# VH-VL binders against Large ribosomal subunit protein uL3c (RPL3): the designs that were tried, part 6

Target 1, 266 residues: Large ribosomal subunit protein uL3c (RPL3), of Bigelowiella natans (Pedinomonas minutissima) (Chlorarachnion sp. (q7xyp4)
Amino acid sequence: AAAARASSSALVALPGGRMIEVPHMTKDYRDVKVCSRQRKWEIREHMRDPIKMGLMGTKAGMTTYYDDEGIAHPVTVIALEAGNVVTQVKTKETDGYDAVQLAYKETRDRTIPWPERQHLRKHGNVKAMKHLKEFKIADVSEFTPGQQLKAEELFEVGDLVDVSGTSSGKGFQGSIRRWGMKRGPMSHGSKSHRQHGSIGCSATPSRVYKGLKMAGRMGNERKTVKKLPVMMVNDEEKYIVVRGSVPGKKGTIVELRPTKIVGKHC
Below, E stands for the ipSAE of ESMFold2; O stands for the ipSAE of OpenDDE; V2 stands for 0.75 times the mean of E and O plus 0.25 times the DockQ between their complexes.

## First folded at step 1 (VH-VL)

Design v01 (framework fv_zilovertamab)
Fold by ESMFold2-Fast, scan of step 1:
Structure v01 (fold): chain C 266 residues (1-266), chain A 119 residues (1-119), chain B 107 residues (1-107)
Amino acid sequence: as target 1 above (266 residues)
Amino acid sequence: QVQLQESGPGLVKPSQTLSLTCTVSGYTFTDYYIHWVRQAPGQGLEWMGSINPSGGSTSYNQKFKDRLTISKDTSKNQVVLTMTNMDPVDTATYYCARDYEGSYYFDYWGHGTLVTVSS
Amino acid sequence: DIVMTQTPLSLPVTPGEPASISCRASQSVSDYLAWYQQKPGQAPRLLIYDASNRATGIPPRFSGSGYGTDFTLTINNIESEDAAYYFCQQYGSSPYTFGEGTKVEIK
């Protein structure tokens, strides 16, 4: 049973060492229609679909999908690591614009600067996350701080998505810290090294320190690939498969946004 | 072996000041925050406050802030809870508990000490 | 303050049966939730932290689940020594609040 499965599907490693099986897909990629350049231009001059909510993910790797005719197509597997939790919801009335801030990729509290940790706690009691991204969308009314977003609720097979790749020094700094700890003594009997407050901080931790450098959240480089067809969405196994290549190397954090399309067909 | 032990008077008269001591052993005193939690008869657990023994910074439940002080004595590995103007409604079992560097969940607790406030 | 509501408050169970205790927060606490066991005359003991992680020395029959406002503690194949009070605690925001407690009683 395990040998038969291995011979009939592609295996891709996710962050954290978990392997997933991407089975041979039964749906033809040609089920997803792409409009001509001229038709897209005509549509743009009339109206655009409202901007819809997206998700964040991690590029896990690439593999090959074979259609019903035996033709090979490259696909990218995007892992959905722990996260995709709504933090701050901004409205035109209170903030001047509509947006949903999304947190991605859980980490230990002590790896996140105190002001960032306080921001996550203040907006929905969100666990420490490595990445925060704001999504400007047309309708924020269905989102609340602390809400877990699920890929199967936002995307379906055949949808077109725009994928933006991001590189960050924050992940590199986290790796250096883990290597330093590995050379140290074994962990104490405590099950957690997390902390909510700062040592020597106010008894009521409501202050944010000015001048704390956020270099790891700045210095991001970004590239976007537009209109990639969604081939698979799996909330249980925590991945999305798209047809084509996405920006960055394996391990790159990516943003998945629904493509702005007027209507379903050209 | 990690141990936390509360000590103090079992009986306090109304309007008097309560002083309870939490003595810890079996670990590095300054590596763990110490919290005070109480449990009134027939009621649930109630968080009162905490201290970071490294820096001495404290945090209090607003309900108790006007009467509650938590202090430390590093030379004795002790944390002291002081609460003024005791009332019969303050009758409870008082626990000290530790958390690792502000995790705010408690991996080890003291055995608890019952404090009865009565005339 | 965040209010924690536990159900049921009393749970009689037969040895070998599973037991489930629910905890609901009045506001989202993410997964900043712990479960404690307290036997008569003893101090509370940490069972679960961060909603689903077992504390050191806790048997695998204890498991936790949930996120946001709804949390569950499950005890599979309950033993006579599991007769105790069980409390949930949120640490999403100060003051850190506890549920009323559930008394698990072996029939």
Scores: ipSAE 0.000, ipTM 0.413, lowest interface PAE 16.1, mean pLDDT 76

Design v02 (from v01 with heavy chain D99E Y100W E101G G102D S103Y Y104D; framework fv_zilovertamab)
Fold by ESMFold2-Fast, scan of step 1:
Structure v02 (fold): chain C 266 residues (1-266), chain A 119 residues (1-119), chain B 107 residues (1-107)
Amino acid sequence: as target 1 above (266 residues)
Amino acid sequence: QVQLQESGPGLVKPSQTLSLTCTVSGYTFTDYYIHWVRQAPGQGLEWMGSINPSGGSTSYNQKFKDRLTISKDTSKNQVVLTMTNMDPVDTATYYCAREWGDYDYFDYWGHGTLVTVSS
Amino acid sequence: DIVMTQTPLSLPVTPGEPASISCRASQSVSDYLAWYQQKPGQAPRLLIYDASNRATGIPPRFSGSGYGTDFTLTINNIESEDAAYYFCQQYGSSPYTFGEGTKVEIK
């Protein structure tokens, strides 16, 4: 991998007016190492990356970087809003599985229901946060309630990350997904017809669906884009840039996880 | 035209050694891992092991312990599964399967060969 | 070892209706999850990989979804030819493990 020369900057705005200044980047594709299929398999057989800790972020927007041939490549700017604080650490002995619960995006105390606020106070005395997500990982021994996670400690330029978020043109608080209906995986799958009017919903209005407790809106359909190269990580300016598009519109909350594949280096 | 074909004995006596051969064609033999997966009659699929046909490195499901060996013959484009001390519970259809790229899912399978272990 | 649990194990379906099969992993496998179709007397056929990507040549009526521990295979407008066993497989960690299989029976 080679260092990029930053000759200018682009401004990207989050909903709510936060501005992120991202240096303009140029990369020589010849400097990016790609392992052969056989070399990657040899590494995989002897050493596999364990499932590692990730972070949460907010999709700030997309921009373009131009390679030395003038070809445009989409990049996504992911803002790191106040948060990424460890709350509850679960262990296999106590809870049956290893996981780190991460709180993201500070909010006012009155915005969070009392039970959620008490949970944050009980587990690391964490400030009120809008989002709480569990990361199931291989080794939780390095994490403590109240710990602030830093992007530069978890990711470096050239890493491959999987980015998960709400895939939607309908908005984060969009329509609740229909219980029992399939979500189309392909882009034109959203154009696939759903069941229409032949066999209607005979379900009782009183029927309760387990886990549907999100102020009447789910908005939590996961879409994951795998193996996105990390182009830039900046803890001071609070952003990560990845090459490619990530799910959702500007303002979507995303999860970044290192890919399991160990072949990032040849 | 990718093709995988298993061959070997259809009947093995208890305590004997099984030897199955997977012959591949239609692609470069050394570019894809080959896995062995078995299926007992009326039951699900069970992963046994794999081999990198380039370097010869192998990976085994520890359930089979020292019984299982996978080897290759690059000159014949073949992968060989050897399993010792066969037991009637090892009666199954045995498949070889090609791993897609860098992932451990299988894009092409052989037709399978039924191995019955009986006296 | 990661245990893969499929529900239901038997699924009778009327032609033209959607069918849904669930697969649950005992530990997170991210989206390292594949689905296979197996008809009697045949080898398994890859349908879906990376939880939601359709394999080459697979009809668009097949789709997959899910992440972490909970996954779903959906067959829209099921056809008679779709009568088969369906297996999920995780490849997040070795040994690679399969679900018990779901028998889809067309009424």
Scores: ipSAE 0.000, ipTM 0.378, lowest interface PAE 19.5, mean pLDDT 73

Design v03 (framework fv_zilovertamab; at its last look DockQ between E and O 0.01; V2 from the best seeds 0.00; counts 0 for: pae E 21.2 > 2, placed apart)
Fold by ESMFold2-Fast, scan of step 1:
Structure v03 (fold): chain C 266 residues (1-266), chain A 120 residues (1-120), chain B 107 residues (1-107)
Amino acid sequence: as target 1 above (266 residues)
Amino acid sequence: QVQLQESGPGLVKPSQTLSLTCTVSGYTFTDYYIHWVRQAPGQGLEWMGSINPSGGSTSYNQKFKDRLTISKDTSKNQVVLTMTNMDPVDTATYYCARGDLYESSGFDYWGHGTLVTVSS
Amino acid sequence: DIVMTQTPLSLPVTPGEPASISCRASQSVSDYLAWYQQKPGQAPRLLIYDASNRATGIPPRFSGSGYGTDFTLTINNIESEDAAYYFCQQYDESPYTFGEGTKVEIK
C-alpha cells in the first residue's frame, strides 16, 4: 500500500482529467543525459544555430525523475491542448521579417471578438483559439496557414528548450458582447452562439462587472527558463516533459522554443 | 454543381487497413472542411473525423483516434481516410461530407457513400 | 460526449397531416443543431441548420425550432415522398453526434 502510494507521486493530471506517469530510470532507460557544462560552452563558442520553430503548451504539473546515480531531478509536464495551428506566415518580402503565427487552445467562437475570428478565418480557416503567438524564425518555407504542428516533428528526447510563460495567473480571456458585434459577414445563422457561455469561468457565479475589470488587468507577462532538456515527447497523449522547474502555477500558458545551441545530444 | 464522391475497396479482411478516397468538385477545395461519417447496416450515423484542406489540420472522434488518419491531396482535390486493424464491426457505409466552419455548419453536401464489408 | 435523443423512433403518418420529431441534447448546444433526411439507399440530405434555417432547395413545409437542449423538426402537410429516416446532429463540440433517427412512414 505504502509502495503504491509512493509511486502515485509520479502521476500528473493533464487538462481534461487524463493522468500520466513519468517512468523511473533504469540502466536501459531512454537516453536523457543532460549536455555537460563544458559541452554547452563548446557548442556556444564554435557553432551558430538559426532560430527554430516552437510550440505553445499548458503547464500541467511537476514530478521527480531519478537518474543512473539515483539523483533526483525535478521535471515539468507540459500539456499540449487542442491548438498549435499555424495562422499567419510572414515573410521578409511582404512583412519585413520571417515569422510564423501560432494559435493555441481551442475555444468556442463566442469567446473571441469578431475581428480576431475574422483574422483566424482569413489565415488558414483556423478554429477559434484563445492565444496567438508569433515565432520569429529563420526559415518559414515549410509552414502553411492551417497546418497542425506536431511536437514529435519539432522536438526529440535530449533537445534543449527554452520555456517562456506568456501569462500569469488564470489568463482570463472573456468575450465582451457589444452593440453591433452580433454577426459578422463570415457568420450564417447562429454560429456566433459558439461564443455562448460564461464570459469567464467564474464570471457568471461572481459578477460580470468584476470579470471585466479582471480581464483588463490580466496582462501578458513573460518569464523565461533556458536550456531545459526534453525528457519525453508524446503527440498521442499530448504532452512534453522537460527536466527542470518552469515558473508559474498549473494552467500557465507557455511557449516552448528550441535553444540556440547546435547539436541535440551530448 | 458541387459533388463529392467516395471510392475504395468494397471488401476488407479482418486486421487489414482500409483506405477510402473522397474526390470533390464544383467549389474551391480549401474553403470547406471535409468530414467522414459512417453508418453500420440498419444503424444511425457516426461522425469519425474531419480535415481542414487548408493546411491539413485534423480532428478525430476519440473512438477511432488510435486507428484513424485523414489526409488530403490538394493537387487532386482529394481527402483520404485510412483506418488500420479493421474488424467485422467496422462493416458500414462510409460517407464524406462538406462542412463550413464559420457559416452553415451543417453538412450541406454528401458523397453517395461506399459500403465496406469486413469479412474473411 | 453529447448524447442526442430522438422521439419518436417510428412515426406513421397519413398524407396531409403534420409530423413533429423531437431531439434532446444531454447538454446545451445553443443552436448548433442540424436535421437530415435519409431515404433508403441514399446519402443523408441537409434539411435544417443552426436549428431553424432551411438549407438551399428545401421545401417550406420543413421547419425547425428550439435552442439549448430541446429541438423540434416539423413537416407540415406531409407528402408521400417525405417517407424517410430523419436525424438530428449537434456540432457545438467534438465529437459531433447524431440522434438515433426517426423513421417516418406513410400509412
Scores: ipSAE 0.080, ipTM 0.547, lowest interface PAE 5.3, mean pLDDT 78
Fold by ESMFold2, look of step 2:
Structure v03 (fold): chain C 266 residues (1-266), chain A 120 residues (1-120), chain B 107 residues (1-107)
Amino acid sequence: as target 1 above (266 residues)
Amino acid sequence: QVQLQESGPGLVKPSQTLSLTCTVSGYTFTDYYIHWVRQAPGQGLEWMGSINPSGGSTSYNQKFKDRLTISKDTSKNQVVLTMTNMDPVDTATYYCARGDLYESSGFDYWGHGTLVTVSS
Amino acid sequence: DIVMTQTPLSLPVTPGEPASISCRASQSVSDYLAWYQQKPGQAPRLLIYDASNRATGIPPRFSGSGYGTDFTLTINNIESEDAAYYFCQQYDESPYTFGEGTKVEIK
């Protein structure tokens, strides 16, 4: 085995061919497996917090991060391609609900339908973008059309995020994954045991996972990996590093959201 | 620092009731599930059930539901497995294992296991 | 019950070579999958949780991948101490079930 190095870095290719080096400038190796009474209280309090804004990114690849003790950690680099620009801000008065729409991944005008180009022009005069995604959040008042979102303003090292992605695949494989992503039998099986009468933290993972699947269930092909620690955020070099794996292969567009029902804990 | 230790009889007669105790240390007893897993000689692992020590709520593998009771003693940091009507096919090594309350880390600490033989 | 099927059941390896073990679930378990190592006479040791995250203290030569129904444990640069049984486990829904195990032995 290769010996763990205290300062090892790896070169990761971003979309467009630019290479970045993930430096050892972070110190995030927190062990969140021990959850105190204070931490449990913070989790419950956080579950009452308003839903916060997220971002979109592109899976660039995985690499190894070595902490100060030389222990290796698998990490995923998520590129921040051109985009994450607010297009439409929806309110109950204008649209019947509160949401912020983001445009992500700049493309040529010719590659998107004319109605979509008109939508982008009307809402913030945004350049042609490959992807539009709506984020239903509690408070939209701080967002305005045309606003460029910055990852360093939304996320800090050590924050937990949920990462959602649309998988791509062949017909038969797609059908199998669609069924599995919905967890139909698991949802029913989880509710079949009723020997649970305490304020159990197992309820939070089950509820969060089901809620996130339902919210991202467009086409029944989305999946969400929950509670990934943010290892690094860099708006200058346009990437975010999270610990662990995210959905999809390199190039998959992913949606990052702060973990909404799990508090600042673990 | 985190430790789990099983204790109990190594030999049980058929139809007797087995009682095993899992004693934990090195962490706050009420912050983690305790699971019971058994392994018959030369065979794989089988999950039996779990308890949340904070409130005492339990979950059981349906295979054992009528015979299995998992309970706790918070003052001693202990979880007790009780299984009635033992049969020679229940001969196995019994483990207790720790799982976090968010089910986000698998079973990160295990006891050493105790072999229980059901014979004669 | 979700059936976890491991392949191969026996895996002879040479030190320094990579090895991989496959685990297939009978229905999707998302990424709620763990890998354990068990040496004879010992309790299992957690290697990988949530399909791809190394547990604390696990050497980087162990890695996991997969989502849904198909999962792989990869051991790079096999060392003699890696000779053991390896099990996958789903914890998506009860009863939490384990694979049959893979015996990794040094040729």
Scores: ipSAE 0.000, ipTM 0.372, lowest interface PAE 20.9, mean pLDDT 74
Fold by OpenDDE, look of step 6:
Structure v03 (fold): chain C 266 residues (1-266), chain A 120 residues (1-120), chain B 107 residues (1-107)
Amino acid sequence: as target 1 above (266 residues)
Amino acid sequence: QVQLQESGPGLVKPSQTLSLTCTVSGYTFTDYYIHWVRQAPGQGLEWMGSINPSGGSTSYNQKFKDRLTISKDTSKNQVVLTMTNMDPVDTATYYCARGDLYESSGFDYWGHGTLVTVSS
Amino acid sequence: DIVMTQTPLSLPVTPGEPASISCRASQSVSDYLAWYQQKPGQAPRLLIYDASNRATGIPPRFSGSGYGTDFTLTINNIESEDAAYYFCQQYDESPYTFGEGTKVEIK
């Protein structure tokens, strides 16, 4: 039996100086099951009712979470700053699809365009927010403009979430790093260790095909990490902890969405 | 005419919970934020928190985050402040005020205030 | 938190003379600044919003100026009825904070 490590807390700093204290262990973790791609049937049996709505958050950082068995888990702390207020509810009748628009991260009124400001004012008299995102959901009837969403009402420990964000920019990268290409021989007189190699044939097609994987800019793209388990939810301290890494560097905005389960596969 | 009126107990015992009600009239309840501000005797003004009556979103001063809850009752045009674990240091006149954070962001209308004394 | 510092804290003024009160913010609040008047036993009354705009019903003798960190409330031709406490407030960032207040007394 792995010795339970002491329930210490980790401090994670947000850009701007706010500190979040996250405990390493909670009683609720005993109910958390980690999803495995290889064991889809176990996921189905453990999952509660589908999450109804997503949230926006700010990546605060990563730390280690120790469970009651003393097992270390890499986790990402997502801070919930001011926001996650419903601004607009879109319906099939009005907009052709069902969705809830959330506003996130309070900002100065004059930092947002006038039309957007008026939009926020008209729809629920919401304060100026820096980010607006729509969440497509099946049932929008429970949401009203101006409604403050709470993480504890939406998420429980053990829930699976898809976390979306802009990945870290890595600049111009070679083919090995960017596309996972193999390197050349390091010995036997090789002079092509990390070179791209051939990019095509001379006679046919006598050109480089479009879409050929080459060196180029890497990162700074929208990415989604799927099926991350929620390890902790705390509305008092305004953070969510998910297992694993999420896209982006500290301070970037992320979207937490209910995991999409398509077909028979988890 | 726009009117705000605070109501609640004038005396609270230490460690007890304070409940104050702000009743508004003379305008559309959901169009303006309601703020709570207190003033200790002979001291300055302290912003406590606010609520958007449209949807019920709230904002709190971090100083009171653990003790303070602001809620609304749309049917009565009322905003309720609840603060737990009252201490003599919390003795103050409590005001509710109306604010518009878009155009005229100052607090343009205030209640008369209600004095709350915390004493054994 | 943004700290609002008022100077002076006490301002004796002779009727007919101008009075000026300064308010300094610890960081820029743009023009998100209001001035209030509070008489004894009364709630505060909004005088100026957005640093320089007079609230409805406020006499022209009251004026506000400033942007960023330094603001000034000016009362021209002060009257006896202007004896009160005056507070500045920033509403740029939560928590909204007030100055210490300035007591204007009529000599």
Scores: ipSAE 0.086, ipTM 0.671, lowest interface PAE 3.3, mean pLDDT 85
ESMFold2 (binder alone), look of step 2: mean pLDDT 93; pTM 0.950
OpenDDE, look of step 2: ipSAE 0.022; ipTM 0.617
ESMFold2, look of step 6: ipSAE 0.000; ipTM 0.375
ESMFold2 (binder alone), look of step 6: mean pLDDT 93; pTM 0.950

Design v04 (framework fv_zilovertamab)
Fold by ESMFold2-Fast, scan of step 1:
Structure v04 (fold): chain C 266 residues (1-266), chain A 122 residues (1-122), chain B 107 residues (1-107)
Amino acid sequence: as target 1 above (266 residues)
Amino acid sequence: QVQLQESGPGLVKPSQTLSLTCTVSGYTFTDYYIHWVRQAPGQGLEWMGSIDPSGGSTSYNQKFKDRLTISKDTSKNQVVLTMTNMDPVDTATYYCARDIYDEYGSGYFDYWGHGTLVTVSS
Amino acid sequence: DIVMTQTPLSLPVTPGEPASISCRASQSVSDYLAWYQQKPGQAPRLLIYDASNRATGIPPRFSGSGYGTDFTLTINNIESEDAAYYFCQQYGSSPYTFGEGTKVEIK
């Protein structure tokens, strides 16, 4: 068994000084429902469309909870700072691909350059934000510039999410800098967001364990932790709690995406 | 190391039953789904069905469901395709293929057998 | 059933030139799309999965892109050994379906 973290507690401070208490889950995580390969296949058949929208957050900290058998489980509290507003909606017809740009973490107008401010004004008259990220999703028709996204509408307790962190500190400026009159059109990547059970470009012969990080080193790859169970979602107090460790130090900006590989229920 | 090999009759008469065997080696038989895919001469690929070699659960393309049965023999590391009431239109090269294991099955195929041509004629 | 349409069906190319093959799905398959190469008398070989990930052992000149309904396989600096049929396959929903195939011929 893993040792309990001596410095962890149920209380976690959010940005801005508010504290929350993470309640213990009543579920017995050892009593996991057995789901056959066929049933997992059937669930996956129904889940393949659509790839769902995600949102951004800030790593607030970690704490520990204990299940009914005394086993310690690490949890990460992700704060939802002011933001998560849709800016630009890209369509196949106009842009060659479907995507929703999401702005995160409000700031003063003077803290962002004029071109970035104009981009936010042009696309939904959005307040100045520090971070801008594009989410490639299957159906963009339900999103409009200026729309506020709410965590409770996107995630439920028991959902599995993939959490991607960045150590670059890239904000709104980083995304917009790739587009401009002197730089030419913004390039879009062809990177797949689908999860797979193998590391690199090939399947491994051994079984893939739930939640384990595979060994290997890829210097330029973004850190993503896949299949983290959602423990709490609270739009009023502006946080989401996931079971497990999230990339980066406290204060790291993270992206939360619904996982593609695991169904919500067996 | 990973190998899939189809075997069975090269000629089947109309209305007879086809039986093809896929023998696998070089990996743990129960860890990966096995699929059957066929290709008519000069044409594209057509997915027929799959089996979970661990539990024996099967999935079929509805086009073949009334005629097609896929089964396994774990002691021999074999998957067997059985299709009844063969017709000349069923003339094709038949492949077995390995689905990459992930928690839900992948639906794409990393290793294929060499294929076996089945001709249906009187 | 989801219908997969490939264009072009025949593509003559000169060594060293780039080649591009398009694949369109009749409805969204997200990124659940694979590309296969098939040489005469051989079984198909996996090239690309999840729309853009190269399979193990596949040279870096092969790349895939796209999402939803529109996908492209690109072969940069095509080589003589790349003469083959190329098929896209969706696995977003059952039954899994393949494109008609594109024959790449080296001049």
Scores: ipSAE 0.000, ipTM 0.388, lowest interface PAE 18.4, mean pLDDT 74

Design v05 (framework fv_zilovertamab)
Fold by ESMFold2-Fast, scan of step 1:
Structure v05 (fold): chain C 266 residues (1-266), chain A 122 residues (1-122), chain B 107 residues (1-107)
Amino acid sequence: as target 1 above (266 residues)
Amino acid sequence: QVQLQESGPGLVKPSQTLSLTCTVSGYTFTDYYIHWVRQAPGQGLEWMGSINPSGGSTSYNQKFKDRLTISKDTSKNQVVLTMTNMDPVDTATYYCARETYFDSSEYAFDIWGHGTLVTVSS
Amino acid sequence: DIVMTQTPLSLPVTPGEPASISCRASQSVSDYLAWYQQKPGQAPRLLIYDASNRATGIPPRFSGSGYGTDFTLTINNIESEDAAYYFCQQRSNWPLTFGEGTKVEIK
């Protein structure tokens, strides 16, 4: 017969000195709505949830949530450092697929290479960021280059999210690296149409893709924990709390994506 | 020689639609963003929106989102600002300005048009 | 939106003296900060980009400094032709925002 215990506010420190104060978590975990196994099976056979937009964050640390029965549940505090700005929006018409590129973690512009700086400025005039990630989603119509994404607009308490670790210390990925391998128009004196035409005629596009070998490099280091309940979302203090353990040490860059489940359709 | 020139009506009645054209010359049209900035009499500068003439992507100040559209005509080297439901408070000098796209040397409004005064009155 | 606050709003100066204008951002803008000069009846003219770089054709008496949230435009040995309004602009986030402007008057 355990006595119920309330947790006090907790301080969690990022590598580099930022501290986040997380207030006491009072919500019962049983308030998270989930579908029965039978209902999930029926829905899965006949429809799929749209893939929704996510965010990037930094693992700040872990603390504990105590439910009404006094049972301890681990929670992870994910900091939202400066970033989560939309850069490039891709459409099926222009690029063959729908996606939103998101830049994360502000840095000095002098620390990133010219092609990366130019890509950020070209797509929404975004300041220098250390990380760029593409999110393939069902509907890109509400996203615009330069738009700041807010966690409270994308996530609610009780949502289920998948949290993936990302490689820290690797710069921009995907289309920036591919784009940087092609000639761009010059601001001083060049004709952009002529340059694009010559690249299309003389280059072997498949060599760019093979040279990058992005899938192999990315896949080997990726770990995802699925279906973590969102406990708190705070845009003012710049954090999200999820219930569960997220792999990696403090400072790990993570992607948060809404879970592809049918719980909301019960 | 690089130049930007605004043109359009000097007088618009309340609830009517404004159309302003920015014509550029002296450089490759698709190499620079074009921005619109307005200035009410005796007041400061207010950014309205921009277009990337290469990709056609636009960005708008959310204050104007429901009534502002920026478009381009590459064959004429022109950017067009369209704003619906004009109100006397929209009386201002409207400027277009360019920003570099493909060179990290300068990310600022390096060349501005002379501005065009739009008065909104009955 | 990032709010840009300029101080002072009015600055009377004697020719030959230095003048300084402060610009503060409500959030960090890194070094994505520009300064513009506007004379009555004219379009603004770019003075400084990326916080500290002089634009083409701008005299060396103009200089900019700062990073993050606190920026300064300095005019050394001010001349009569420098009587104008001066505006800072953050270029870090959409929407792009300007300071309210500082009127420099030569006495």
Scores: ipSAE 0.000, ipTM 0.388, lowest interface PAE 18.0, mean pLDDT 74

